# Designs tried in a protein design chat: VH-VL binders against UPF0305 protein MTH_811. Part 17

Target 1, 155 residues: UPF0305 protein MTH_811, of Methanothermobacter thermautotrophicus (o26902)
Amino acid sequence: MKGSDALIMALRNMAATLGVYDLMEVRVFLERSCRFVQERYRAIYVDAYMSMVVDSVLDLKAGFSGTPEMDDARYSLRDALKRLDEINAPTIVGLTVLYRTYVKGEPLHPPGTPFPGGFEVEKKDGVHYCPVKDKQSDNPEALCDICIARQSPLP
Below, E stands for the ipSAE of ESMFold2; O stands for the ipSAE of ESMFold2 at other seeds; V2 stands for 0.75 times the mean of E and O plus 0.25 times the DockQ between their complexes.

## First folded at step 6 (VH-VL; framework fv_cemiplimab)

Design t3 (from s36 with heavy chain L103P; at its last look DockQ between E and O 0.58; V2 from the best seeds 0.56)
Fold by ESMFold2 at other seeds, look of step 7:
Structure t3 (fold): chain C 155 residues (1-155), chain A 123 residues (1-123), chain B 107 residues (1-107)
Amino acid sequence: as target 1 above (155 residues)
Amino acid sequence: EVQLLESGGVLVQPGGSLRLSCAASGFTFSSYAMTWVRQAPGKGLEWVSGISGSGGRTYFADSVKGRFTISRDNSKNTLYLQMNSLKGEDTAVYYCAKEGEWPQLRYSTFDYWGQGTLVTVSS
Amino acid sequence: DIQMTQSPSSLSASVGDSITITCRASQSISTYLNWYQQKPGKAPNLLIYAASSLQSGVPSRFSGSGSGTDFTLTIRTLQPEDFATYYCQQSYSTPLTFGPGTVVDFR
């Protein structure tokens, strides 16, 4: 089986065994990663991210049939796996990152995710824009360097 | 129809070891995280341990960490709790519980419980 | 660890009464709160998840509300089978923790 088929198969096998404890690990991971999100936005941010995680798991359980988006990746798959291991990412976070980045070609923050100043992730002309990508460069727990989104223009 | 049946609870001396089993049926066992919860006689509920569907990720309460291990045999539809270095405070009814269904599992539910098995640690 | 408290610890009620039980978490747990019913000698049964969502097969006389740190279980028009102990349980993060329980006794 080709490399992309092996990735999809591995992700589906992982998704089949994800459950309540993995979901709790996402919440712990989000508390760590959203320390740079202003407190009034954290609940909305957590909810949006959890929805994206759940949707990713459900897509994989249903047997995703789309075309992998390997060519849009900012990182090689090997480098992404190394990054996820370096931050000790929970299994379900790793699954979600790999699914969004290399299978769907979607940003790690879904559209509508709240950011300071009322900004959001958006898609224009096939390109995703994230309002805070450049500001996350100093956060060792951030995964923005793997994310396909580009920095939004300043307001 | 989901069924969970715990077994193996007996009287054991302090410092002893015991393995509990939870036999599962009526669902695809390997797809669900499983949990042990205990209840000392006349007391409330205490979470003890959890395990992912594959068995690769395990979780423990501080009170049992290092003394208890959790495992599963997905080919036998059986969950295990190995209890070592038992203490009087481990005396309880031990329940196994199944996590709930996707997508409502987002809210981290435990929808089916066994009847429990009594472990008594006494000299 | 997230500590859970419940109030009252016990109450007496008659068939047909309406009662409320409160549960409080030591930190925000959003809506990651479950309610369980336990009858003597039996395992707990899930009643409410996500603070307010009724588990399948649970009568509509049970309802839950709350978010953050303060939560309420309401039982309207008590039936004979509702005399039991009720536990709240946070499922936000490990270690999972339960409230100490509320005993609902027949008056």
Scores: ipSAE 0.622, ipTM 0.852, lowest interface PAE 1.1, mean pLDDT 84
Fold by ESMFold2, look of step 6:
Structure t3 (fold): chain C 155 residues (1-155), chain A 123 residues (1-123), chain B 107 residues (1-107)
Amino acid sequence: as target 1 above (155 residues)
Amino acid sequence: EVQLLESGGVLVQPGGSLRLSCAASGFTFSSYAMTWVRQAPGKGLEWVSGISGSGGRTYFADSVKGRFTISRDNSKNTLYLQMNSLKGEDTAVYYCAKEGEWPQLRYSTFDYWGQGTLVTVSS
Amino acid sequence: DIQMTQSPSSLSASVGDSITITCRASQSISTYLNWYQQKPGKAPNLLIYAASSLQSGVPSRFSGSGSGTDFTLTIRTLQPEDFATYYCQQSYSTPLTFGPGTVVDFR
């Protein structure tokens, strides 16, 4: 079978066994990953990400529909897998990142997610823009480097 | 109807070992994380251990870490707790519990519990 | 570890009363707080999850509120079957921890 079929099957198999303890693990991981986010925004971002995790798992359990982005050079599956392994990401984090990035073609933060200064994740002409992507480049545990969103353009 | 039936609780001397079982029915056992919670006579509830649906991820309270192991046999719909190096403070009723349903599970619920099995550690 | 406390440790009430039980966490747990009811000789039953969401099949006289560190369980119009011990439980992170319980006695 094709590489994309193998990935989708692996994600479905992983989703079938995820539960309450995996959800707790991802919360700890997200708190660590968001340590450079202003403290008052961390709870908002963690809760938004947890909602996205739940939605991803449910979609995989029931099935999914979307246009995979698996072969785009900007979103190399091999690089994402290496990155997730390097940071020892919890299984459910890996599942969510791979599903959202390479199956759905969606950023790790949905459009409209608020950031300090009144900025937000935007979608323009089919491209997602994140206002803080470049600000996370020095965080070794941030996932922005494998997120499909680009840095928001200068005004 | 979801049912959880614990067994194996007996009187054991300090330093001894015991294995508890929890027989599950009425749901797809392998799809759910399972948990052991204990309650000493006349006392409150204490979480002991948890295990993922596949059995590959396990979690323990500090009070039992290194002495207890948790496992499951998904072909027999059975959860196990192996208890070694038992102490007096391990005396309790041991309950098994099933995690709740998606999507409410993001709030980490345990929706069905067994009747409990009494473990007594006494010299 | 996240320590949970409850107040009061016990209370006496009559059928028809409304009562309030409070629960406090040693650190913020957002809304990751469950309430359980336990009758003598029986396993706990889930009443409320996510601080305020009523579990299916639980009567609407039960309600919960709170976020962060302070949480409340309210029982309106107590019924005979509501005399039990009530536990809060944080589900924010392992090790999971329960409050010490609140005994609700008749009269």
Scores: ipSAE 0.599, ipTM 0.835, lowest interface PAE 1.1, mean pLDDT 82
ESMFold2 (binder alone), look of step 6: mean pLDDT 92; pTM 0.939
ESMFold2 at other seeds, look of step 6: ipSAE 0.591; ipTM 0.839
ESMFold2, look of step 7: ipSAE 0.481; ipTM 0.748
ESMFold2 (binder alone), look of step 7: mean pLDDT 91; pTM 0.938

Design t4 (from s36 with heavy chain L105F; at its last look DockQ between E and O 0.88; V2 from the best seeds 0.00; counts 0 for: pae O 2.3 > 2)
Fold by ESMFold2, look of step 6:
Structure t4 (fold): chain C 155 residues (1-155), chain A 123 residues (1-123), chain B 107 residues (1-107)
Amino acid sequence: as target 1 above (155 residues)
Amino acid sequence: EVQLLESGGVLVQPGGSLRLSCAASGFTFSSYAMTWVRQAPGKGLEWVSGISGSGGRTYFADSVKGRFTISRDNSKNTLYLQMNSLKGEDTAVYYCAKEGEWLQFRYSTFDYWGQGTLVTVSS
Amino acid sequence: DIQMTQSPSSLSASVGDSITITCRASQSISTYLNWYQQKPGKAPNLLIYAASSLQSGVPSRFSGSGSGTDFTLTIRTLQPEDFATYYCQQSYSTPLTFGPGTVVDFR
């Protein structure tokens, strides 16, 4: 992957100037992106995502130098950038999505995120499963199209 | 050792303009958002404006939006506030402040403040 | 905009007292709440961030608590240097807003 070192450098440079005001902007974005989630879960999801955002930015500010997790054949960087632009995602959201997807190989919902019915995002045999991936097809601001998680098998 | 030093506060006529500066040292300036907060004599604190570390994203209180501009020069470690169409209600001590460090999923705000510079708007 | 209120507006206390200052937000701000101390003629100093996290160098007699809309600053065993004005401030969203302040004075 000839572009992976360039991606990591770009993410580190973007993270170097992110701060408190960027975190406030992402909160508004996350609330809008979760508007189809049941109301009593929205605050929980926003807080969980904010924790993930902060962790991602802090990792990158510390000078992360690891090897990207994913080959781009499965998760097109081109398609991810296009989707982020289509929804006018804040810079810090775009950074977090790209970091989680292409550097960590982790789903956009943090592991342990609770969902109705007592389900959560889980990892089995190196694969992440999300209980609501297929349910987001009608949400124009959802990022599930570029999420590496698969739909949980729900009997 | 973090140091913030405001300058440029003077007496100015209503309708006039003034530019404040804040010289920063002792930290990597471009890594932190910067903020202006003001305090009218004998009154409480009022957030005025904020700017991202890169300078590309700016924020304003409604009371100053359209009249004030915030900027930074990261090569000179300097924060600026351009104040236009000044009014008597803009009379205050103006502080610059640095955003704090992030800790896990939390962040602190305004962990270091300058000494302030007094702006007086009077006929 | 998120409005912040504080109670009491002022209080009189003696060295050695324990005091409590209350701050309320007009809507939930989770734990995105800071406390500052300001002495006359000086810039404010950060005491507490994220509702309950003590800033480096702040004495342990200061503590904060609360989440959502209701927050409390407590000063145990009040010292002479603690007579000052205290402000709460929300960091949930712009515009950032401060409470009106609580003056802690002698007696």
Scores: ipSAE 0.570, ipTM 0.837, lowest interface PAE 1.6, mean pLDDT 82
Fold by ESMFold2 at other seeds, look of step 6:
Structure t4 (fold): chain C 155 residues (1-155), chain A 123 residues (1-123), chain B 107 residues (1-107)
Amino acid sequence: as target 1 above (155 residues)
Amino acid sequence: EVQLLESGGVLVQPGGSLRLSCAASGFTFSSYAMTWVRQAPGKGLEWVSGISGSGGRTYFADSVKGRFTISRDNSKNTLYLQMNSLKGEDTAVYYCAKEGEWLQFRYSTFDYWGQGTLVTVSS
Amino acid sequence: DIQMTQSPSSLSASVGDSITITCRASQSISTYLNWYQQKPGKAPNLLIYAASSLQSGVPSRFSGSGSGTDFTLTIRTLQPEDFATYYCQQSYSTPLTFGPGTVVDFR
């Protein structure tokens, strides 16, 4: 089986034991990661992340078998694992990042995630764009550096 | 049929120790977090401890941290609570509970409970 | 830690009445709020999860509402089997916490 098949199987095995306590750990992690987000938008971002986490775990628990999309990964798998360890990411966050990045090829903020000023994550010509990627460069606990989305161009 | 059966509750002297068990059946035990909740006579419910499906992550109420440990044996479908340095205030019925199902749009919590086992700490 | 309160602590009602119990959290818990019913000598039973979702097998006369810090449980057309103690419980973060309970007595 391919290296990506081994990753998918490992992620499924990890997901089989995730539960409600792991979801609570995501909330603590998000408080650390979103401290630079305007207070009014933190709930929106937390909800978007939690939905993405839940969807990823449900896909893996159901035995997802889709085609991996590895082309847009900004970091090697080894570098992503090191980054997740450096920020003390909970297991469920790490599983979600690896699933989204290396199996689905999807950004960590889903398309349609709203941002201040009415902007959102969008997909154009097969490329995902995030309006705030460059704005997170000074947040040591942000995961934008391994997200597949590119910075949205100037309007 | 989901079934949970606690056992091991007895009378114990202050400072003593006791191990409770919860036998589980009717579901894939390792796929669900498990929880202990207690209720002192005439009082409300108090969450005591929780454990992830693998057993690798554990959680405790402040009132029991350092005195209680939680574990599970997934090959035997059994949850355990080891209770040390018992105090009178630990007197309670102890329930085990199963976490609820993951739903695409909702999360449920503690959908099945055992009948409870009574722990009495008295000299 | 998230503190939970309930109001009233007890109430008296007759069969057929409609009653409302309120629960308040010391901080926002979104919709991560459960309601349990407990009859004397028995284990609690889950009634409502996610603030407003009925657990399977729970009669439709039970309903829940609210988000953030303020939540309600409503029982319409109270039945004899509904005389019990009701607890709210937050599942937002550990340590998990229950409200102190509301005793619903037969008038």
Scores: ipSAE 0.478, ipTM 0.774, lowest interface PAE 2.3, mean pLDDT 82
ESMFold2 (binder alone), look of step 6: mean pLDDT 91; pTM 0.934

Design t5 (from s36 with heavy chain T109L; at its last look DockQ between E and O 0.74; V2 from the best seeds 0.00; counts 0 for: pae E 2.1 > 2)
Fold by ESMFold2 at other seeds, look of step 6:
Structure t5 (fold): chain C 155 residues (1-155), chain A 123 residues (1-123), chain B 107 residues (1-107)
Amino acid sequence: as target 1 above (155 residues)
Amino acid sequence: EVQLLESGGVLVQPGGSLRLSCAASGFTFSSYAMTWVRQAPGKGLEWVSGISGSGGRTYFADSVKGRFTISRDNSKNTLYLQMNSLKGEDTAVYYCAKEGEWLQLRYSLFDYWGQGTLVTVSS
Amino acid sequence: DIQMTQSPSSLSASVGDSITITCRASQSISTYLNWYQQKPGKAPNLLIYAASSLQSGVPSRFSGSGSGTDFTLTIRTLQPEDFATYYCQQSYSTPLTFGPGTVVDFR
């Protein structure tokens, strides 16, 4: 069994005991993390993340079959694990990040997530673009350095 | 068939301690969060405590925090509620309940309930 | 903590009536709202989850609606077995909280 197959099996085993209290814990964490954002943006961000979390957990509980995808050095598994540990990510958040990054190959901000200025995460020709990726380089708590999205071209 | 059976409810003096049990069957117990809900005679429902499927995360109502603890033994399909420093206000029927299934953001918390066990706190 | 209120506290109705019960949360809970029915001496039964999803085995005369802070349970064509107490409950965050209940009595 490959190392990536061992990761998927570990994620499935962890997901088997996750439930609605874990979802509530993530929601509370997200609400606190965005508490100074205007209410309308905050609700949209939280809802988008919660949808992504639920989809990830349900896929793992259903026994999703696929191969991990590793696009570039920016999201190696080792770096992602170190990053998640540095921010003390809750178990269900860590599970979700690893699943999206290494099994689905999807960005950490769901497509359509709005950003100030009317920008959003987009997918074009199989590549995800994030309007704020380069703006997060100085934030030690941001996960943008392990996100598969690339910086949107903004003239 | 999902079944939940509470036991251990008795008459206890104020300041006393009591452990309730909930025997579960008909589902994969460790896959579901479990919850205790109580109802004082003639009163409404009050959420008491919840526990994650693994048992590693626990939650309590303010009225019982610091006095009650919740645990589970997944090898025995049994949920527990340890109640310490009991007060008259803790007199209630105690129900155990199972979290429901989820699809997307839609989930239920208490799709199955036991029939309850009565705890009476009186001199 | 999220406080839940219900209105009315009680109502009298006849078989065949349509009734509406309102539940209000002290802050937005999105659609994370459940409804339960309880008959005397029995455990509660889940009717509605996620504000509007009908639990398996619940008759279609029950329906739920709402999001945010205001929610409604509607029972159309009330049946003899529907005379009971109804509770709403938020499942948005801990501590979980129930409404105080609405008693539906036979007129």
Scores: ipSAE 0.574, ipTM 0.832, lowest interface PAE 1.4, mean pLDDT 81
Fold by ESMFold2, look of step 6:
Structure t5 (fold): chain C 155 residues (1-155), chain A 123 residues (1-123), chain B 107 residues (1-107)
Amino acid sequence: as target 1 above (155 residues)
Amino acid sequence: EVQLLESGGVLVQPGGSLRLSCAASGFTFSSYAMTWVRQAPGKGLEWVSGISGSGGRTYFADSVKGRFTISRDNSKNTLYLQMNSLKGEDTAVYYCAKEGEWLQLRYSLFDYWGQGTLVTVSS
Amino acid sequence: DIQMTQSPSSLSASVGDSITITCRASQSISTYLNWYQQKPGKAPNLLIYAASSLQSGVPSRFSGSGSGTDFTLTIRTLQPEDFATYYCQQSYSTPLTFGPGTVVDFR
């Protein structure tokens, strides 16, 4: 079977057993991952991240099959798994990262996610651009190094 | 219909051990996190322990860490609580509880409870 | 750990009364708060989840409100079956914690 088919099957099997305690683990992970975000924007990022996690888990629990797959090998699955292990990511976080990166081909923040100054994650010519990707390089808990998005070009 | 039936509550001496069981039916057991909550006679509710649907992650109140373990046998639809080094303050009715439905996952609620089993720890 | 308090610890009321019970968390828990009802010798029943969402099968005379640290359970037009103990419970993080309970007695 194709790599994306095997991955989504594994993710669905894992999602079938995720629940209340796994969602609480996300809050702990968010505290570590967002500690360098400005406080007034932290709630916006936390809400967006939680919505992404909840939506991804609900998609997998529902057996959603109408989403086109994107198979982007920019960073190998092995490298993503190593990075998730390095930060001791909760299972539900790892599942959502892998689902969005290797099944949907979407950045960890979807296109249209707002940032200060009116900037947003956008998609141009099949490539996702994140306005803040390079600004996260000093955060050891950030997942930007395995996110499919590239840094937005300067205007 | 969802049913949860606790068993195994008896009188034990301090320092003793006991294993509680919770038999589950009416839902896909492995799809739901399960929880033990206790209530000392005449007192309020205290969360004791929780376990993920797969059994791979477990959680404990500080008052029981290192003394209690939680497990599940998904092939038998049964939740367990192993209690070691029992103290008088562990005397309580022990309830098992099921997490809520998938669309409510964010809110971490307990929608079904067993009727409880009484554990008495005394000399 | 997140400590939960409730007020009052007990109250007396008559059938037909409207009552309120408050719950306070030691830190913000957003809307991750549930309310349970418990009758003597019985297991708790879920009434309200997510601070204000009514559980299926629960009468509409029950309502909840609040976010952050302060929460309220309201019972309008008390019925005989509503005399019980009520607990709030935070579901924000482990260890999960309950309030100490509010006993609603018949006057």
Scores: ipSAE 0.445, ipTM 0.742, lowest interface PAE 2.1, mean pLDDT 80
ESMFold2 (binder alone), look of step 6: mean pLDDT 91; pTM 0.936

Design t6 (from s36 with heavy chain S52T; at its last look DockQ between E and O 0.79; V2 from the best seeds 0.62)
Fold by ESMFold2 at other seeds, look of step 6:
Structure t6 (fold): chain C 155 residues (1-155), chain A 123 residues (1-123), chain B 107 residues (1-107)
Amino acid sequence: as target 1 above (155 residues)
Amino acid sequence: EVQLLESGGVLVQPGGSLRLSCAASGFTFSSYAMTWVRQAPGKGLEWVSGITGSGGRTYFADSVKGRFTISRDNSKNTLYLQMNSLKGEDTAVYYCAKEGEWLQLRYSTFDYWGQGTLVTVSS
Amino acid sequence: DIQMTQSPSSLSASVGDSITITCRASQSISTYLNWYQQKPGKAPNLLIYAASSLQSGVPSRFSGSGSGTDFTLTIRTLQPEDFATYYCQQSYSTPLTFGPGTVVDFR
């Protein structure tokens, strides 16, 4: 849409002042959000997401310019902003979600992120699949309802 | 060339107030979180307070929470620590410190330090 | 809050010695552990960050290792300028906390 340049500019301005205290806030948020994950996988999930957060912030600080790829009504910007407000997401989480969803068109969990049972986020025929998307509907801190990935089919 | 210069440390009486300043140069000040760390005479280091690059979020050690505030003026490249209700245990050298660069989640929290300013709280 | 301890509290060594200092966290902090050197009357200087990454300008005789709760700083072939106090510090979460310090004195 016509506002995509304004969104990218706003995200760059937000990213310019983010630092290590923001990273600590993300870690606390993620640890709370995955408290029901088996302990041996928690650190892996937190580290994978933290790496994605850092990459997103560094892209924005370096002046990355992408175009929105998403044309799916399920992923409206208004609904994403409302959801982020509802959970009082840290600024850096909100920035990362908006950047990944509306600028890059990429899922919140990177492909290859491991889950219990040996499942992973995968991309098939241009669509991202997450093995746990539908399971997160009962988690009030989960952001799966604004993630572009679909639920993995049963193999 | 990163430089940090603290000032404002003096002798004050218990219950008094004092504001410390830290003048910064040689880097884009607003891009980095800033921190105050203190050291009582003959003692170890204690983290006191931190502030994000925009100044929008602040953090405090329990020992100073409610008594100290931290702020920054990005147009003047200056960090501040307002200290109220001072106690003898607040006697220390106060350092300001700059956060380090981001290297894929491997970050330093205090890569450059000022010279420190001495605050003495005594009758 | 994450408590940090160090061992030993002090040690005496000679130029040319190799020494190790240990740091322990009260909970896992992954690799979010820094080491600082401080000389009398001066501000601390960063030596090691992220448990094992050497800060720019720090001599290669300094090294760090560990993850989780147990960390070490090693100084190989001590030089006269290495006699100082050394602190570990966790950067995993606020409140940020330091170890109590290890004084390295000339024998």
Scores: ipSAE 0.635, ipTM 0.864, lowest interface PAE 1.1, mean pLDDT 83
Fold by ESMFold2, look of step 6:
Structure t6 (fold): chain C 155 residues (1-155), chain A 123 residues (1-123), chain B 107 residues (1-107)
Amino acid sequence: as target 1 above (155 residues)
Amino acid sequence: EVQLLESGGVLVQPGGSLRLSCAASGFTFSSYAMTWVRQAPGKGLEWVSGITGSGGRTYFADSVKGRFTISRDNSKNTLYLQMNSLKGEDTAVYYCAKEGEWLQLRYSTFDYWGQGTLVTVSS
Amino acid sequence: DIQMTQSPSSLSASVGDSITITCRASQSISTYLNWYQQKPGKAPNLLIYAASSLQSGVPSRFSGSGSGTDFTLTIRTLQPEDFATYYCQQSYSTPLTFGPGTVVDFR
């Protein structure tokens, strides 16, 4: 089978065994990653991200059969795996990152994810923009460096 | 029809060891996290330990950490709890519980429980 | 660790009454709260998950509400089979923790 088919099959097999303890690890990871976000926005942000994680896992559990978006990824699969290992990402976070990046070709924060100042991830002319991508360059636990979204332009 | 059946609960002396089993049927065992919860006679519920569907990650209450281990054999549809260095305060009915349906529920629950098995630690 | 408390520790009620049991978490747990019913000699039964969602097969006289740190279980029109002990449980993080229980006695 092709390498992309092997990735999709591996993701589906991993998703089949994910459950409550994996969800708890995502929440711990998110709280660690969002410690610089004001608390009231943090709760909304965590909820939006958790919904995206659950939706991604549900898609994989349902037996995703579409064409992979492997060539649309901004970073190699090898580099993404290295990055995930470097931050000791929980399995479900790694699965979600790989699914969003290499299968769906979508940003790690869904459009509409709220940020301070009323900003959000948006899509213009087929390109996703994230208001905080450049601000995460100093956060060693951020995954923004492997996200397909570009930095939102300053107004 | 989901069924969980615990076994192995007996009287044991302090410092002793015991392994509990939970036989599962009526669902795809490997697809669900499993959990042990105990209840001392006349007392409330206490979470003891949990394990992921694959068995790759395990979790423990502080009161049992370092003394208990949890495992599963997905080919036998069986969950295990190995209890070492048993103390009087480990005396309880031990329940195994199945996590709820992730796909339909989207939230974490324990939707099916076994009947429990009594462990008595006494000299 | 997240400590869970319940109030009252016990109550007496009659068939047909409406009662409310409260549960409080030591830190925010969003809506990751479950309610269980337990009768003597039996395993717990899941009633409510996600703070307010009714488990399949549970009578509609049971309802839950709350988020963050404060949660309630309401039982409307108590039936004879509802006299039991009720536990809240957070599923936000390990170690998972239960409230101490509320005993609902007849009369």
Scores: ipSAE 0.502, ipTM 0.781, lowest interface PAE 2.0, mean pLDDT 82
ESMFold2 (binder alone), look of step 6: mean pLDDT 91; pTM 0.937

